# Designs tried in a protein design chat: VHH binders against tRNA(Ile)-lysidine synthase (tilS). Part 45

Target 1, 344 residues: tRNA(Ile)-lysidine synthase (tilS), of Thermosynechococcus vestitus (q8dih2)
Amino acid sequence: MWGIHHARLHTTLKTQQWLPLGSRILIALSGGQDSVCLTRLLLDLQPHWQWSLVAVHCDHRWRADSTANANFVQQLAQKWHLPCEVVSAPDLPKTEAAARSWRYQVFESVAKALDCTHVVTAHTQSDRAESLLLHLLRGTSPDGLATLLPSRSLGAIQLVRPLLGMTRAQTAAFCQAYGLPIWQDETNHNLEYRRNRLRLELIPYLQQHFNPNVEEALAQTAELLASDRAYFEAEVERLAPTVLREHPPALDRLRLREFPLALQRRLIQCFLRQHLKRGLNFRVIEAVRALMTTGNGSQTASLPGGQHLRVCGRWIELVRPMPPPPAPVPPDPGERSPPPSPLY
Key: E = the ipSAE of ESMFold2; O = the ipSAE of OpenDDE; V2 = 0.75 times the mean of E and O plus 0.25 times the DockQ between their complexes.

## First folded at step 20 (VHH; framework vhh_h_nbbcii10_fgla)

Design CC6 (from BB3 with L37M Y119F; at its last look DockQ between E and O 0.73; V2 from the best seeds 0.00; counts 0 for: pae E 3.4 > 2, framework grips)
Fold by OpenDDE, look of step 20:
Structure CC6 (fold): chain B 344 residues (1-344), chain A 132 residues (1-132)
Amino acid sequence: as target 1 above (344 residues)
Amino acid sequence: QVQLVESGGGLVQPGGSLRLSCAASGYKSFTFSSYAMGWFRQAPGQGLEAVAAISSSGGSTYYADSVKGRFTISRDNSKNTLYLQMNSLRAEDTAVYYCAAKYGKLPYSGSPEWFAWQFDYWGQGTLVTVSS
């Protein structure tokens, strides 16, 4: 039975072409409400779009019920005649960041192994709003607020988030209306997780006292910021070859001066990201910007890895730490200084 | 991007009347008169049903058999608004009513599902409850 959400998703997919006709698609299926909703919608649309669908479940092994969850997902997939792979995590740091990183690695790996060109996740409009709010509260750049893009590259595959137009309430209603089984994650009520605090306390408070449509408002803001980000990224890509020298690594400070402040910062950031693994921050970017107008020989403080930037004429050059001088060859013990000739 | 906002839903008694409105908006380049428009509805536990549709000029209309003679679809292109006049309402008319837009010609009447799939934009819906 096709409903409004089927129609909306179909329209979105038709317009955006995120999941082309006949594509082989990997579905991230957690067993939770949103992933089950996504899976059912895609299966229902499958005859029209002629997709090849396969599911992957990532078991983090953090929870006592993780095995039961995996079994639930497998049973659901079997019931729906959906091939499903279960991947268990190695010993990972128990951080959300580590878990996320691992999941995306699994998605890429499994997609490649199964010849999938696309991976889909069940991020919702609610998730987008939450992510924006979390990033805002911790402090971030405008780019950091452009959370959860509808589509992005993940290596050689495309990651797509088809449910970004649906709220969590809508996915709940969908699952209920269609009688879909949902795995209840007990950790969703744990207020130790910041995301859960946002979901259970802060967002409801904002809805009640500030804006009942706060989720939609935040998600729309995220979308607008995403478009701005995309524009700047394209400009940086276009301009980088004109300002960045690769051999030896350097920035053209005269050319940089011609750009707006926003582009200066982004181009400097682009350069530094190529050479610095960690420690890139606002202070470092501004330190480099300051070199645009300083005299020859001016340099930044030591950057992570022992590197620094130095002004050399037109160029801001990346200076790498000199390899430690070769350990002094221990003096050959053999040259015993001849005994002082007895003065006679 | 085209935005569709439905209004006019509510509680009505059997035999009563209700008028729904759908306000369309978009960027400066948006031309309402270039879109065929439609009303759809979804009752609890049921699928999406096409109720009525109207061509971009208003010269052609479609009605579901279940609403023929009772419902009238119309549009005011000067106001970017679609209307559905519902008369002689019945309990079975209880549903969320959705406004939809399609760029160009009115879709060819195929299966109800196929008809719905041809629309490009959807509203959030307005609830109509027909109860004594």
Scores: ipSAE 0.640, ipTM 0.888, lowest interface PAE 0.8, mean pLDDT 91
Fold by ESMFold2, look of step 20:
Structure CC6 (fold): chain B 344 residues (1-344), chain A 132 residues (1-132)
Amino acid sequence: as target 1 above (344 residues)
Amino acid sequence: QVQLVESGGGLVQPGGSLRLSCAASGYKSFTFSSYAMGWFRQAPGQGLEAVAAISSSGGSTYYADSVKGRFTISRDNSKNTLYLQMNSLRAEDTAVYYCAAKYGKLPYSGSPEWFAWQFDYWGQGTLVTVSS
């Protein structure tokens, strides 16, 4: 039954071509309302787009009911004549970062095995607003606020988020209106998780007292920042060969001076990302930028791995101490993060 | 990209009247008079229903049988606005009403799904409630 959300998604996909005609698409299906809504929408649009659809369910095995969740997803997929793969996690660290990393590895592996070119997740406009707020509260850069892109590369496949035009309230209403069964995850209401507190307490407070359309407003801000980021990334790619030297690694500080501050910072960031495995932050970028106008032999403090940057004429060169450069102690992967939402 | 914004919805008693408006705007190449326009509605548990449509010039119109004689579609190309005059409203007219646009000629009116598939731009919707 074709409704307004089918029409809107169809229009978006026609305009943006995120999921081209005839694509082989892997659907991340958690069983929650957003993923069920996404799956139903794609199944209903499938005849018009000639997609090949297959689902994948990632079972983190963190809860006693995880097998029941997987069974629910399998039964739903069977009812909908949708092929479905279930992949269970090994012993994972109980962090959002580890869970997300594992899920995306599964997406790449399953997509390769099934010859899928695209993977879709059910991230909503509400998720984009929440992610922007979480990153803002951490004090990240403008690029870090460009959260949850509608489409991006994930290894050899394209990750697409077709529901960024729908709020969580709209996906709930969709599931209710179409009588779709959903899996209720008990952790969705646990306020110990920071994302759940943001979703259940902060966003409703902002809606009631500041802007009833705050989710849309925040998601639009994330989109505007994403387009700005894309512009600057393209400019850095174009300019980097004229400023960055690979062998030996260096920055041309005389060329760098010719650019506006924003490009100076981004070119330095690009260089440091290529050569530093950890320890990159705003303070380091500014320390390197200060070397543009200092005397020969000026240098930064030592960075993790024993590296530093030093002025050698027109160049700011990356220097590694003579012996030995053993790897630093890795960060604790168990640093606390909220567990992942049941929605991918 | 075309933006469509509906207005004029609300609560009305049976037998009453309501006039819906849809303001159209766009980026760079938008020319309202190049678009065929339509009104669709959706009630809970139902799919989209094509209510009325009008050609780019306004010379041709379509109406669903359920609304013929009660609803009138019109457009003002100088104001980039589409209208739906709804008279003799009934409880079954309760729905969210959406305006929609398609570049070029008015689509052939076949099945309801085929007709909706032809339109590429959709508004946010305006709620019309007809109840005592």
Scores: ipSAE 0.358, ipTM 0.791, lowest interface PAE 3.4, mean pLDDT 86
ESMFold2 (binder alone), look of step 20: mean pLDDT 85; pTM 0.876

Design CC7 (from AA7 with W114Y A116I E118Y; at its last look DockQ between E and O 0.71; V2 from the best seeds 0.00; counts 0 for: pae E 4.2 > 2, framework grips, grease 25.4 > 24.2)
Fold by ESMFold2, look of step 20:
Structure CC7 (fold): chain B 344 residues (1-344), chain A 132 residues (1-132)
Amino acid sequence: as target 1 above (344 residues)
Amino acid sequence: QVQLVESGGGLVQPGGSLRLSCAASGYESFTFSSYALGWFRQAPGQGLEAVAAISSSGGSTYYADSVKGRFTISRDNSKNTLYLQMNSLRAEDTAVYYCAAKYGSLPYSGSPEYFIWYYDYWGQGTLVTVSS
């Protein structure tokens, strides 16, 4: 039975083509309300879209009841005639970052094994709002605020987040209205997790005292920043061949001067990302940008790996570490000996 | 891209009346008169039901049997607005009412339930409660 959320999701998928007709889709199914809502929506849409659907459950093994959670998910999938794979975690650090990295590795490997072209996760509009706030409070660039893209590459597959148009309250109401069983994770109420504090304390305060629609407002800001980032990434891709030199690596500082500050920074970032493994930050980008207006021989301080950048005419060139000098050998006291004759 | 915003919902006694409005807007080339429009409703724990629909010109209408003679769909293309006049309201009319739009003609279907598949733009919804 289709409701308004089926209709809206169907419309979004028609216009955006994130999950094309006939796709083989891996669903991340935790058993929580958002993932159960997503799975039910996709199962209800499946006949029209002719998708092949398979679920994967990632068991982090952080709770004593993790086996019961996996059994809950498997029994739900069986009831819904949905093939389901369960993957248990290795010994991970107990952080959201480590868990997320592991889950995405599992998604890639399971999708490859099952020949899936897409993976879907149940991230909501509420998650996008929360992620924007978490990054903002940490103090990141505008690109760092462009969180939780609706669709992006994950290795050879596409990661899609179909629920970014629904709030957590809406997924809860969906599950309750349709009598869907969900698994409650006790750690969702643990305020030592920063995201839980934001979800349980800050967001409700903002809704009550500032804007009842704050989750939508913040998610729309994240989307606007994402589209701006996509525009600049496309412009950098187009301009890079005219500004960046690969052999030997250099930046054309006269060409850089022609561009607005935002493009200068992004072109420098693009160059540095190609040549530095770590240590790229705003201060490094600005140190390189300062070389646009300095004299020949000006250079940055040493960067990670012993590299630095140095002005050479119109170019800002990458300089790599040199090997240690060999041991001294006394010079030859005389002029070159003539070569021996061919017969001697 | 089309934005739809419903208004006019609220609490009403059985036998009473309400008029719902749906304001439509879009970018530069938006033409409201090119869209077929409809009202849908969703009662708690139930699926979407097509209530009424109207062609782009206003020349053709559809009404669910449950609302015929009580509800009137209309549109004002000069104001980019769709209306639903609801008279003789009953408790079973309690639902969230959604405005919806699709480009072109009204959909053809063996069942009005398939109208949902053809409509591409949906409003946020307005709650109508019919209660003593």
Scores: ipSAE 0.262, ipTM 0.750, lowest interface PAE 4.2, mean pLDDT 86
Fold by OpenDDE, look of step 20:
Formats: structure tokens, C-alpha cells, sequence
Structure CC7 (fold): chain B 344 residues (1-344), chain A 132 residues (1-132)
């Protein structure tokens, strides 16, 4: 039985072409409300779109009930005639960042193995709002506020988030209306996690006292910022070859001066990201910008990895630490200085 | 992005009347008169049902059998607004009513059900409750 959410999703997919006709799609299925909702919607739309669908469950093995959750997902998948892969995590740091990184690696790996061209996750409008708020509270660039893009590349695979137009309340209502089984994660109530605190305390407070539509408002802001980001990324890609030298690595400081401040910063950032693994921050970018107008021979402080940037005429050059001089070859003990000739 | 906003829903007694409105807004490039429009409804525990549809010019209309003679769909292109006049309301008319827009003409088959897959925009819906 098709409902309004089926219609909306179909319309969205038709318009955006995120999941082409006949595509093989990997569904990230956690067993939670949102992932179950997504899975059911895609299965219901499958005859129309002729997708090949397969699910993957990532077991982080952090929770005592993780095995039970995996079994739940497998049973659900079986009931729905959906092939499902379960991947268990190795010993990972118990951080959200590590878990996320691992999941995306699994998605990419499994998608490749199963010849999937697309991976879908069940991120909602609520998730988008939460992510924006979290990033805002910790301090971020405008790009950092462009959270949860509807579609992005994951290596050779396309990652799609079809539910970004649905709220968590809507996914809940959907699951209830269709009698869908949901795995309840007990950790969702743990306020030690910042995300849960946002969901359970801050967002409700904002809804009650500031804007009942705060989730939608924040999600819309994220979307607008995403479009701006995309524009700047395209410009950086276009302009980078005109400003960045690869051999030896350097920036054209005269050309950089011609660009707006926003592009200067982004181009410098682009350059530094190619050479610095860590430690890129606002201060470093500004230090490099300062070199655009300084005299020849001016240089930055030491950057992570022992590198620094130096002005050499038109160019801001990346200077790498010279390998330590080869350890002085211990003097061959053999040249015993001949005994001083007896003065006679 | 084109937005459709429904209004006019509420509680009404059996035999009563209600008028729904759907206001369309969008970018300057959005031409309301280029869109066929429809009303859909979804009752609790039921699927989405086509109620009525109207062509871009307003010259052609379609009604579900269940609402024929009771409901009237109309549009005002000068106001970018779609209407549904509902008369002689029944308990079975209780549902969330959605406005939808399709670029171009109504498909030749004339069945609103066929159109569910072809609509380009959907509203958020307005609740109509028919109860004593």
C-alpha cells in the first residue's frame, strides 16, 4: 500500500536522479527506525525502478546486544527477501568518528564486492539539523555547516541519502503505520553522547521556546550552504591549476592576490591539504596569506611534519625538512697516527 | 524550489462542508498555469487515494467515484491557488489531504491514480476530520 511518503520519495528520486533505473543499490540497514523506513520504501518502489537491492549491516560489537541486533536485521532482510551482509568490526577505538569511518569503509568495500554502484543511508532531515547544530556549537567553517549532502562520492561509488526530506517523526509514523519492526537501541537514551543530548534536550527546547520548525529551518540552511560550498569547490578546482605548482610544490602569490579573500583561503587550503596530513587550521592559512605581501625569503613557522613555506620571488614554496645528514661515518679506527718520530 | 501549502482542514460534522486551499510558491520561473494539479488523501491505515485533478487551464477535471457530486476542484491561476470544495462530508472522507502539482497536462488516461507517479511536487497536507 503506497502512501504519501512513497509518492514523495518517488518524486524526489525522479527529479534528482540519485538512484537511476536498474541500479544495484547497497542499503545500510541498522535495524533502527530510519533504516527500516528507508528499506521498506525502496523495496516498495523497487518494481517501478527495477533496482537490485542488497543490505549491509555493520556490527560495531560495542554493545552487548549487537549480536541480537544483527540477527534481527538478518531476519528482517530474510522476511523481505532482501540479501543482507553482516560485517563485524575489528577492535576499533570506541569513538563515533572511528565507527563512522569504519562503516563507510565497509560500505565502499561491500559495494565493490557486490557490484553496487550506489550506497544509501537513512539520514533524515532531523539528522541534518542535528549535525549542523553540533558543528556550529564546536566551531566550524561555513563548509562544515554544509552537513549531510544528499549525494556524494565514496570512491567509485555514489553515496545517497534519500530520506533527507523526511523528519524522524515522519519515519516513526511511517514505521508505525505500516507495522514495521524496529530495533530499539538503548544507547539512544544515553545523554553522554552529544548527539543524544541534542535530540532529547536541546532541540526540543528550541522547538518549544524559539521555533517549532527549527529542524526544518536548520536543514534548509544546511542545503543552502551546501550549494555555496559546491560553487566554491568548483571554482577552486578550476583555478587551482593556475595558482598551484606541483613540481616543486608552490603557490603563485601574485595570482593569489587577484582573487577574493574567500578564494585565497580556499586555494591555500587546497594546497596545504595536499602536503599536510594534520594541523591545518585557520592560523596556518592566515600565515600563508601573509606571505603574499611579505618580502623575499620570508617564511612561516614550522608546520606539522617539519615543513614550512618560504617566499621565493613570485612563489610561495613548500620547504621540506632535509633528511638528516648521514651520520658521520665513524672515523676508521685504523688510521693510528704514526707515533711521533723521536726527536732526536 | 516549488512549495505547496495546504490549508482549510479541520473538524466538521457529517453533512457539513469544508473548503481546502493549496497555495503554490516558488522561484520567479515557476509558472503555476503550466501545472496540472490534484488533490490526494490518505486515511489512517490506508494508502494514498486520488480525489480530484484539474488541468493546467482548468478546462478538464477528474473526480474519484467516491467524491463525485460532492467535491469540486477549481483553481485560480492569478492567485497560484488550488481549491477543493467539499460538500456533504462523510466519516469516510476523514484523511490528510495533499495537494500535488505536475508539470504539463494531465495524462490522457485521466486517472488520478496513474498520476501519483508523475507528480513533481507535493504539499505537507491538511487534516480533515469528519465526526459527530
Amino acid sequence: as target 1 above (344 residues)
Amino acid sequence: QVQLVESGGGLVQPGGSLRLSCAASGYESFTFSSYALGWFRQAPGQGLEAVAAISSSGGSTYYADSVKGRFTISRDNSKNTLYLQMNSLRAEDTAVYYCAAKYGSLPYSGSPEYFIWYYDYWGQGTLVTVSS
Scores: ipSAE 0.564, ipTM 0.862, lowest interface PAE 1.0, mean pLDDT 90
ESMFold2 (binder alone), look of step 20: mean pLDDT 82; pTM 0.852

Design CC8 (from AA7 with W114Y A116V Y121H; at its last look DockQ between E and O 0.69; V2 from the best seeds 0.00; counts 0 for: pae E 2.4 > 2, framework grips)
Fold by ESMFold2, look of step 20:
Structure CC8 (fold): chain B 344 residues (1-344), chain A 132 residues (1-132)
Amino acid sequence: as target 1 above (344 residues)
Amino acid sequence: QVQLVESGGGLVQPGGSLRLSCAASGYESFTFSSYALGWFRQAPGQGLEAVAAISSSGGSTYYADSVKGRFTISRDNSKNTLYLQMNSLRAEDTAVYYCAAKYGSLPYSGSPEYFVWEYDHWGQGTLVTVSS
């Protein structure tokens, strides 16, 4: 039976087509309230969308009760007649970054094995607000603030976040109202984690004293930045063949001058991302941009890896380090010559 | 996109009355009179129940059996507003009430059943509590 969240999700999926009719979908099911809510919603919508649904549970093995968690998920999936794969982690570093990286590798591998075209995760509007705040506090670029996209590529599959229109409070209420069993995790209240402090202390303060709808407001800001990012990524992809030269790698600085500052920076970033392994930052982009108006032979300082960029006519070319010169050959005893010049 | 905002909910005693409003807005191509409208409600632990619906012109109305004779749906196309007048309220009327909009005609007629999946836009909801 459909409630308001089914109706809203259905309407969003009709408009956005994130999960097209007939898709084969892999659901990330942790057993927590958000993932259980997501799974129930998709199962209830399935008859109208003709989806094939399969769950995957990623067992990190970080806690003594991880086997009990996996059993809980398997029992729930069985009750719901939902095929469920359980994948156990190898020995991972105990960081969120390592766990996230591993989970996404599992999603790609399992989706390939089961011919799924989409994977869904239960990230909420609350998660998007939290991520935007965390990135703001770090001082990232506007692209870094476009957190938790509703849909994006993950290798050969599409990763979709259908719950970005629901807050964590709403997923909790959904689970309670429908009597859905939830796996409880005591670490969700550990204030040593910065995200938990933001969730338990900062966001409630902002809701009470500034804006009761602050989670929605922040998530909408992230969405606006995401659409701007998508526009610029498409423009760079279209323009790159007319500005970037591959062999030898170079930028056409006369063409670059024709574009607004934002596109100049993004085209340079695109070029540098293709050719530098490390060290891409704002200062490097600006150093390369400065070469648009300098004289022939002007160059940047050495970049990580010993490379630099140099003006060669209309081109800003990528230059690799040169090998050292050979040692001078000593003169024969019967010859005199001026001393060799110093190297620098 | 169409935006729907409900108001007028609250606490009332059994036998009392309450009037709900739903203000609609949209971009320049938005035409309120092109939409059929409905009121739905959801009590805790239950699904959405269709309460009443009204055609785009206001010429046809539908009411669930549970509310016939007690509730009146109406619309004012000049104000882009949908109304629900609720009289003789009972404890079973306690729910969150949502307005919804569907482009074109009402989904079906006859002894009409309302299809939740046919509606294109939904409001945020307003809580009605009927309690002594």
Scores: ipSAE 0.493, ipTM 0.839, lowest interface PAE 2.4, mean pLDDT 86
Fold by OpenDDE, look of step 20:
Structure CC8 (fold): chain B 344 residues (1-344), chain A 132 residues (1-132)
Amino acid sequence: as target 1 above (344 residues)
Amino acid sequence: QVQLVESGGGLVQPGGSLRLSCAASGYESFTFSSYALGWFRQAPGQGLEAVAAISSSGGSTYYADSVKGRFTISRDNSKNTLYLQMNSLRAEDTAVYYCAAKYGSLPYSGSPEYFVWEYDHWGQGTLVTVSS
């Protein structure tokens, strides 16, 4: 039975071509409301698009009911004649960041193993709004506010988020209307998680007192920021070879001065990301920018890893710590200088 | 890029009349007169049903058999607005009514499902309830 959400998703997919005809697609299926909604929509559209669909469930093993959740997903997949892989997590730090990182690794790995070209996740417009708000509250760059892109690369795979045009309320209504079974995650009510506080307290407050359409408004803002980000990323990619030297690593400070401030910062950031694993922040970028107009021999403070940047003519050079000199070879105990002959 | 906003829905008694409107908006390059338009409806527990369609010029129209003689689709290109005049309303007409737009010609009148797939833009819908 085709409904309005089928039609909307179809038109979106037709316009954007995120999931081409005949593609093999890996569906991230958690058993929750949004993932079940996505899965059903894709299955219903499958005859038209001729996709090959397979599901993956990531079991983090953090919850007592994680096994039951996995079984639920497997049963659902079986009922829907959808091949499903279940992957259990190793011992991971119990952080959302670690869990997220692991899931995406699993998606990439499983997609590769199953010859999928696409992975789809059930992020909604609500999720996009929440993510933007979370990032805003913690402080971030404009790029950090461009949350949850509709499509991005994941290694050799394309990650797609087909439900970004649907709210959580709409996915709920969809599941209810079609009588879809949903796994209820009790942790969704735990206010210790910041995301849950946003969902259960802050967003409703904003809807009631500020803007009833705040989710849509925030999601639209995220979309606009995403387009700006994409533009700047393309410019950085275009310009990077003209200002970045690889051997030895350096920045052309004369050329950098010709660019707008936004591009200067982004090009510096691009350079630093290639050489710094951690510790890149606004202060570091500004320190490097300051070197564009300082005298020869000027340098930054020590950066993570013991590196620093130094002005050498037209170049801002990355200086790496010299390997410690080889430990002095202990003097061969054997050359005991003979005791000075007693001067008779 | 193209936004469709339906209005005019509400509660009406059997035999009554209602007029729906769909206001279309877009960027400066948006040309309303270049779009074929349609009305769809979805009743509780049912699928999306094509109700009526109108060509870009307004010269051609389509109606579902269930609404022929009762409903009239029209458009005002000067106002970027689509209309659905609904007369002799019945309980079975109760549904959320959606406006849809397709760039170019009217969709091929095949199966209702195929007809739905040809549209490119959808409104949020307006609820029509026919009840005594």
Scores: ipSAE 0.595, ipTM 0.872, lowest interface PAE 0.8, mean pLDDT 90
ESMFold2 (binder alone), look of step 20: mean pLDDT 82; pTM 0.849

## First folded at step 21 (VHH; framework vhh_h_nbbcii10_fgla)

Design DD1 (from Z3 with F112W; at its last look DockQ between E and O 0.68; V2 from the best seeds 0.00; counts 0 for: pae E 3.0 > 2, framework grips)
Fold by ESMFold2, look of step 21:
Structure DD1 (fold): chain B 344 residues (1-344), chain A 130 residues (1-130)
Amino acid sequence: as target 1 above (344 residues)
Amino acid sequence: QVQLVESGGGLVQPGGSLRLSCAASGFTFSTSGSYALGWFRQAPGQGLEAVAAISSSGGSTYYADSVKGRFTISRDNSKNTLYLQMNSLRAEDTAVYYCAAKYGSLDYESGWYPWEYDYWGQGTLVTVSS
């Protein structure tokens, strides 16, 4: 039977058409409370939308209980008459970023094999608030704050996050109220992980002392920034062919001067992303932008990889070094991220 | 920025009364379009239950059997507000009450199913206990 969250999700899906009538949908089902909530909601809405639903479970193998987790998910899917694919990682991911990348590759391949047009993940409003805070504390660009879009392309399919209107407290209450079994992951309480510290300490403090609706407020800010990002991405795509030269790589600095500061920075960023393997940050963008008004032969300091930018007339050209003799670079010891959890 | 905001909930003793209000902003109930309105409630561990519905004109009202004779739905289009007068309250009326609106008529479609509604309020808690 429908509760308020069914009604609200149904209304949102009617308006936004993220999951059109009759779609074949792949559900990312980790067994955690958010993914179980999402799956139950979609199963309950299915008769009104005529969806074909199939689940996929990604077994990261980071924990000794990962096989038990997969068995739990398979048994739940069987009880709900929901077809379910389980895919195990061939290698243990070293970071959350690697685990996430692998999961998304699995989503694309399973969706292709099963003719799904959409994949859904159980990211919540709370996840969006947490992501905004993490990126804000890192000091990233406004684009970096526009995290967890409700719908985006993932190769040939659409990735949809239907739960961005629900908090984690609401998905927990939903599972409790409907008696839904969930798989609990002990790493969710480890405060050595930054996201867990935000979730368990900072967000509750902000709710208690500043704004009880802070998760919604932060998620709305992320949404506003997402629309701004979409506008600028479209403008950069339109303008880049008139400003960027590929061979040899260069920026037209006379053309750049005609644009507002925001577009200058974004066009430079676009160029640098195409040609630098690492080391792109605000200071590098500003160093390149400074060359717009300098004399011929002006250049930046050496950038990661030994490259630099130099003024040649109207152009700011990328100068590649002569290769040095090979020297070993120690492997990065890596950032320890939370084990791949049902964050999808 | 369409919004429905409920008010008037709270703690009340069995046999008591409450009057719930639902104010709309970002649209008008009675402009060139017509909205049918309803009240739903959700008790812990239960699904949404339709409580009462009122046609766009106000000429037709419908009630759940559990509330007939005790609850009265009404609307004031000049104030852009929906009301639910709740009398003779019982413990089983304890729930979060939601205001909802849909475009169109009740005469040709049921107003008793949540999937028929287009706008939902935030909810107001009514607790009936001693």
Scores: ipSAE 0.414, ipTM 0.814, lowest interface PAE 3.0, mean pLDDT 86
Fold by OpenDDE, look of step 21:
Structure DD1 (fold): chain B 344 residues (1-344), chain A 130 residues (1-130)
Amino acid sequence: as target 1 above (344 residues)
Amino acid sequence: QVQLVESGGGLVQPGGSLRLSCAASGFTFSTSGSYALGWFRQAPGQGLEAVAAISSSGGSTYYADSVKGRFTISRDNSKNTLYLQMNSLRAEDTAVYYCAAKYGSLDYESGWYPWEYDYWGQGTLVTVSS
C-alpha cells in the first residue's frame, strides 16, 4: 500500500537519483524501527525502481539478545522474501566508534561480495539532529557539524541515507500503521550512552521549552552546512593545484594570502593531509598560516613525523628529516695484507 | 525549493462543507506552465488515494469517483494557491489530505498515481464525524 511516506521517499529518490533504477542495493537491517521502516519502504518502491534488494544484519555480539535479534531479522527478511546476510562481529572494543567502523566495513565488504553498488542505512532526521548536537557539544569545525550526509562514498560503493527527511516519530508511526514488527533494543534506554541521553532527555527538553521542531531545525542546519562544506571542498579542489606544489612539496604563500581565511585554512589542511598522517589540528594550521607573513627561513615547530614547514621565499616548504647518514660502508675486508713472511 | 502547505482541515459534521487550501511556493502558477496539481488523501490504515487533479491551464480537471459531484478543485494563480472545495462530506472522507504537484501535463493515466507527483505537502487532517 502506497502511503505518504512512500510518495515522499519516491519523490526524493527521483529528484536526487540516489538509488538509480535497477540498482542492486544492500540494506542495513538492524531490526530496529528505522531500519524496518526503510526496508519496508524500499520493498514497496521496488516495483517502480526495479531494484535488487538484499539485507545485511550486523551482529555486534555485545548484547545477550544479539542472536535473537539476528534471528528476528532473518525471519523478517524471509517473510519479505528479502535475501539477508548476517555478519557477526569479531571481538570488538565495546565502543560505539568501533562498532560503527566495523559495520561500515561489513557494509562495504558485503556489498562488494554481492555486487551491490549502493548501501542504504536508516539514519533519520532525528539521527542527523542528534549527531549535529553531539558534535556541537563536544566542539567541532563547521564541517564536523555537517553530519550524516544523504549520500557519500564508501569505497567503491555509494552509501545512501534515504530516511534523512523522516523523523523517528514518523518512522514509528509508519511501523505502527503498517503493523511492522520491530526489535526493541534495551540498550536504547541506557542513559550511559550520550546519544540516548540526547534522545530521551535533551531533545525532549528542547522540544518542550525551546522549539518543538528542534529536530527539523537542527537537521536543516546540518544540511546547509553540508552544502557549504561541499562548496568549499570543490573550491579547494579547484584551487589546490594553483597553490600546492608537489615536488618538492610546498605552499605558495603569496597565492594563499589572496584567499579568504576559510580557504587558506582548508588549502593548508589539504596540503598537510597529503603529508601528515596524524596530528593535524587547528594549532598546526594556524602555525602554517603564520608562515605566510613571516620572514624567510621562518619555520614551524616539529610536526608529527619529524617534519616541519619552512619559508623559502615565496614558498612554504615541507622539510623532512634528513635520512640518517648512510651507515658507513664497512671497510672492504678485502685488503687482508698478506701475512708478513716469516723471517725465518 | 518547492513547498506546498495545506490548510483548512478540521472537524466537520456529515453533510458539511470544508475548503482546503494549498499554498505553493518555489514555483509560480501559470497557465503556460507544464505542471499539474492534485489532492490526495490517506485515511487511517489506507493508502494514498487520488482525490482531484487540475492541469496547469486549469482546463482539465479530474475527480475520483468517490468525490465526483461533491468536491471541486480550483486554483488561484494570483495567490499561487490550490483549493479543494469539499461539499456533502461523509465519514469516509475522513483522511489526511495532501496537496501534490507534478511536472508535465496532466493526463488521465498519470494524474491518479502518487508516484507521478514530484512535490508533496505536509497534509491537513479532515475529520468528518458526527
Scores: ipSAE 0.810, ipTM 0.950, lowest interface PAE 0.5, mean pLDDT 92
ESMFold2 (binder alone), look of step 21: mean pLDDT 82; pTM 0.840

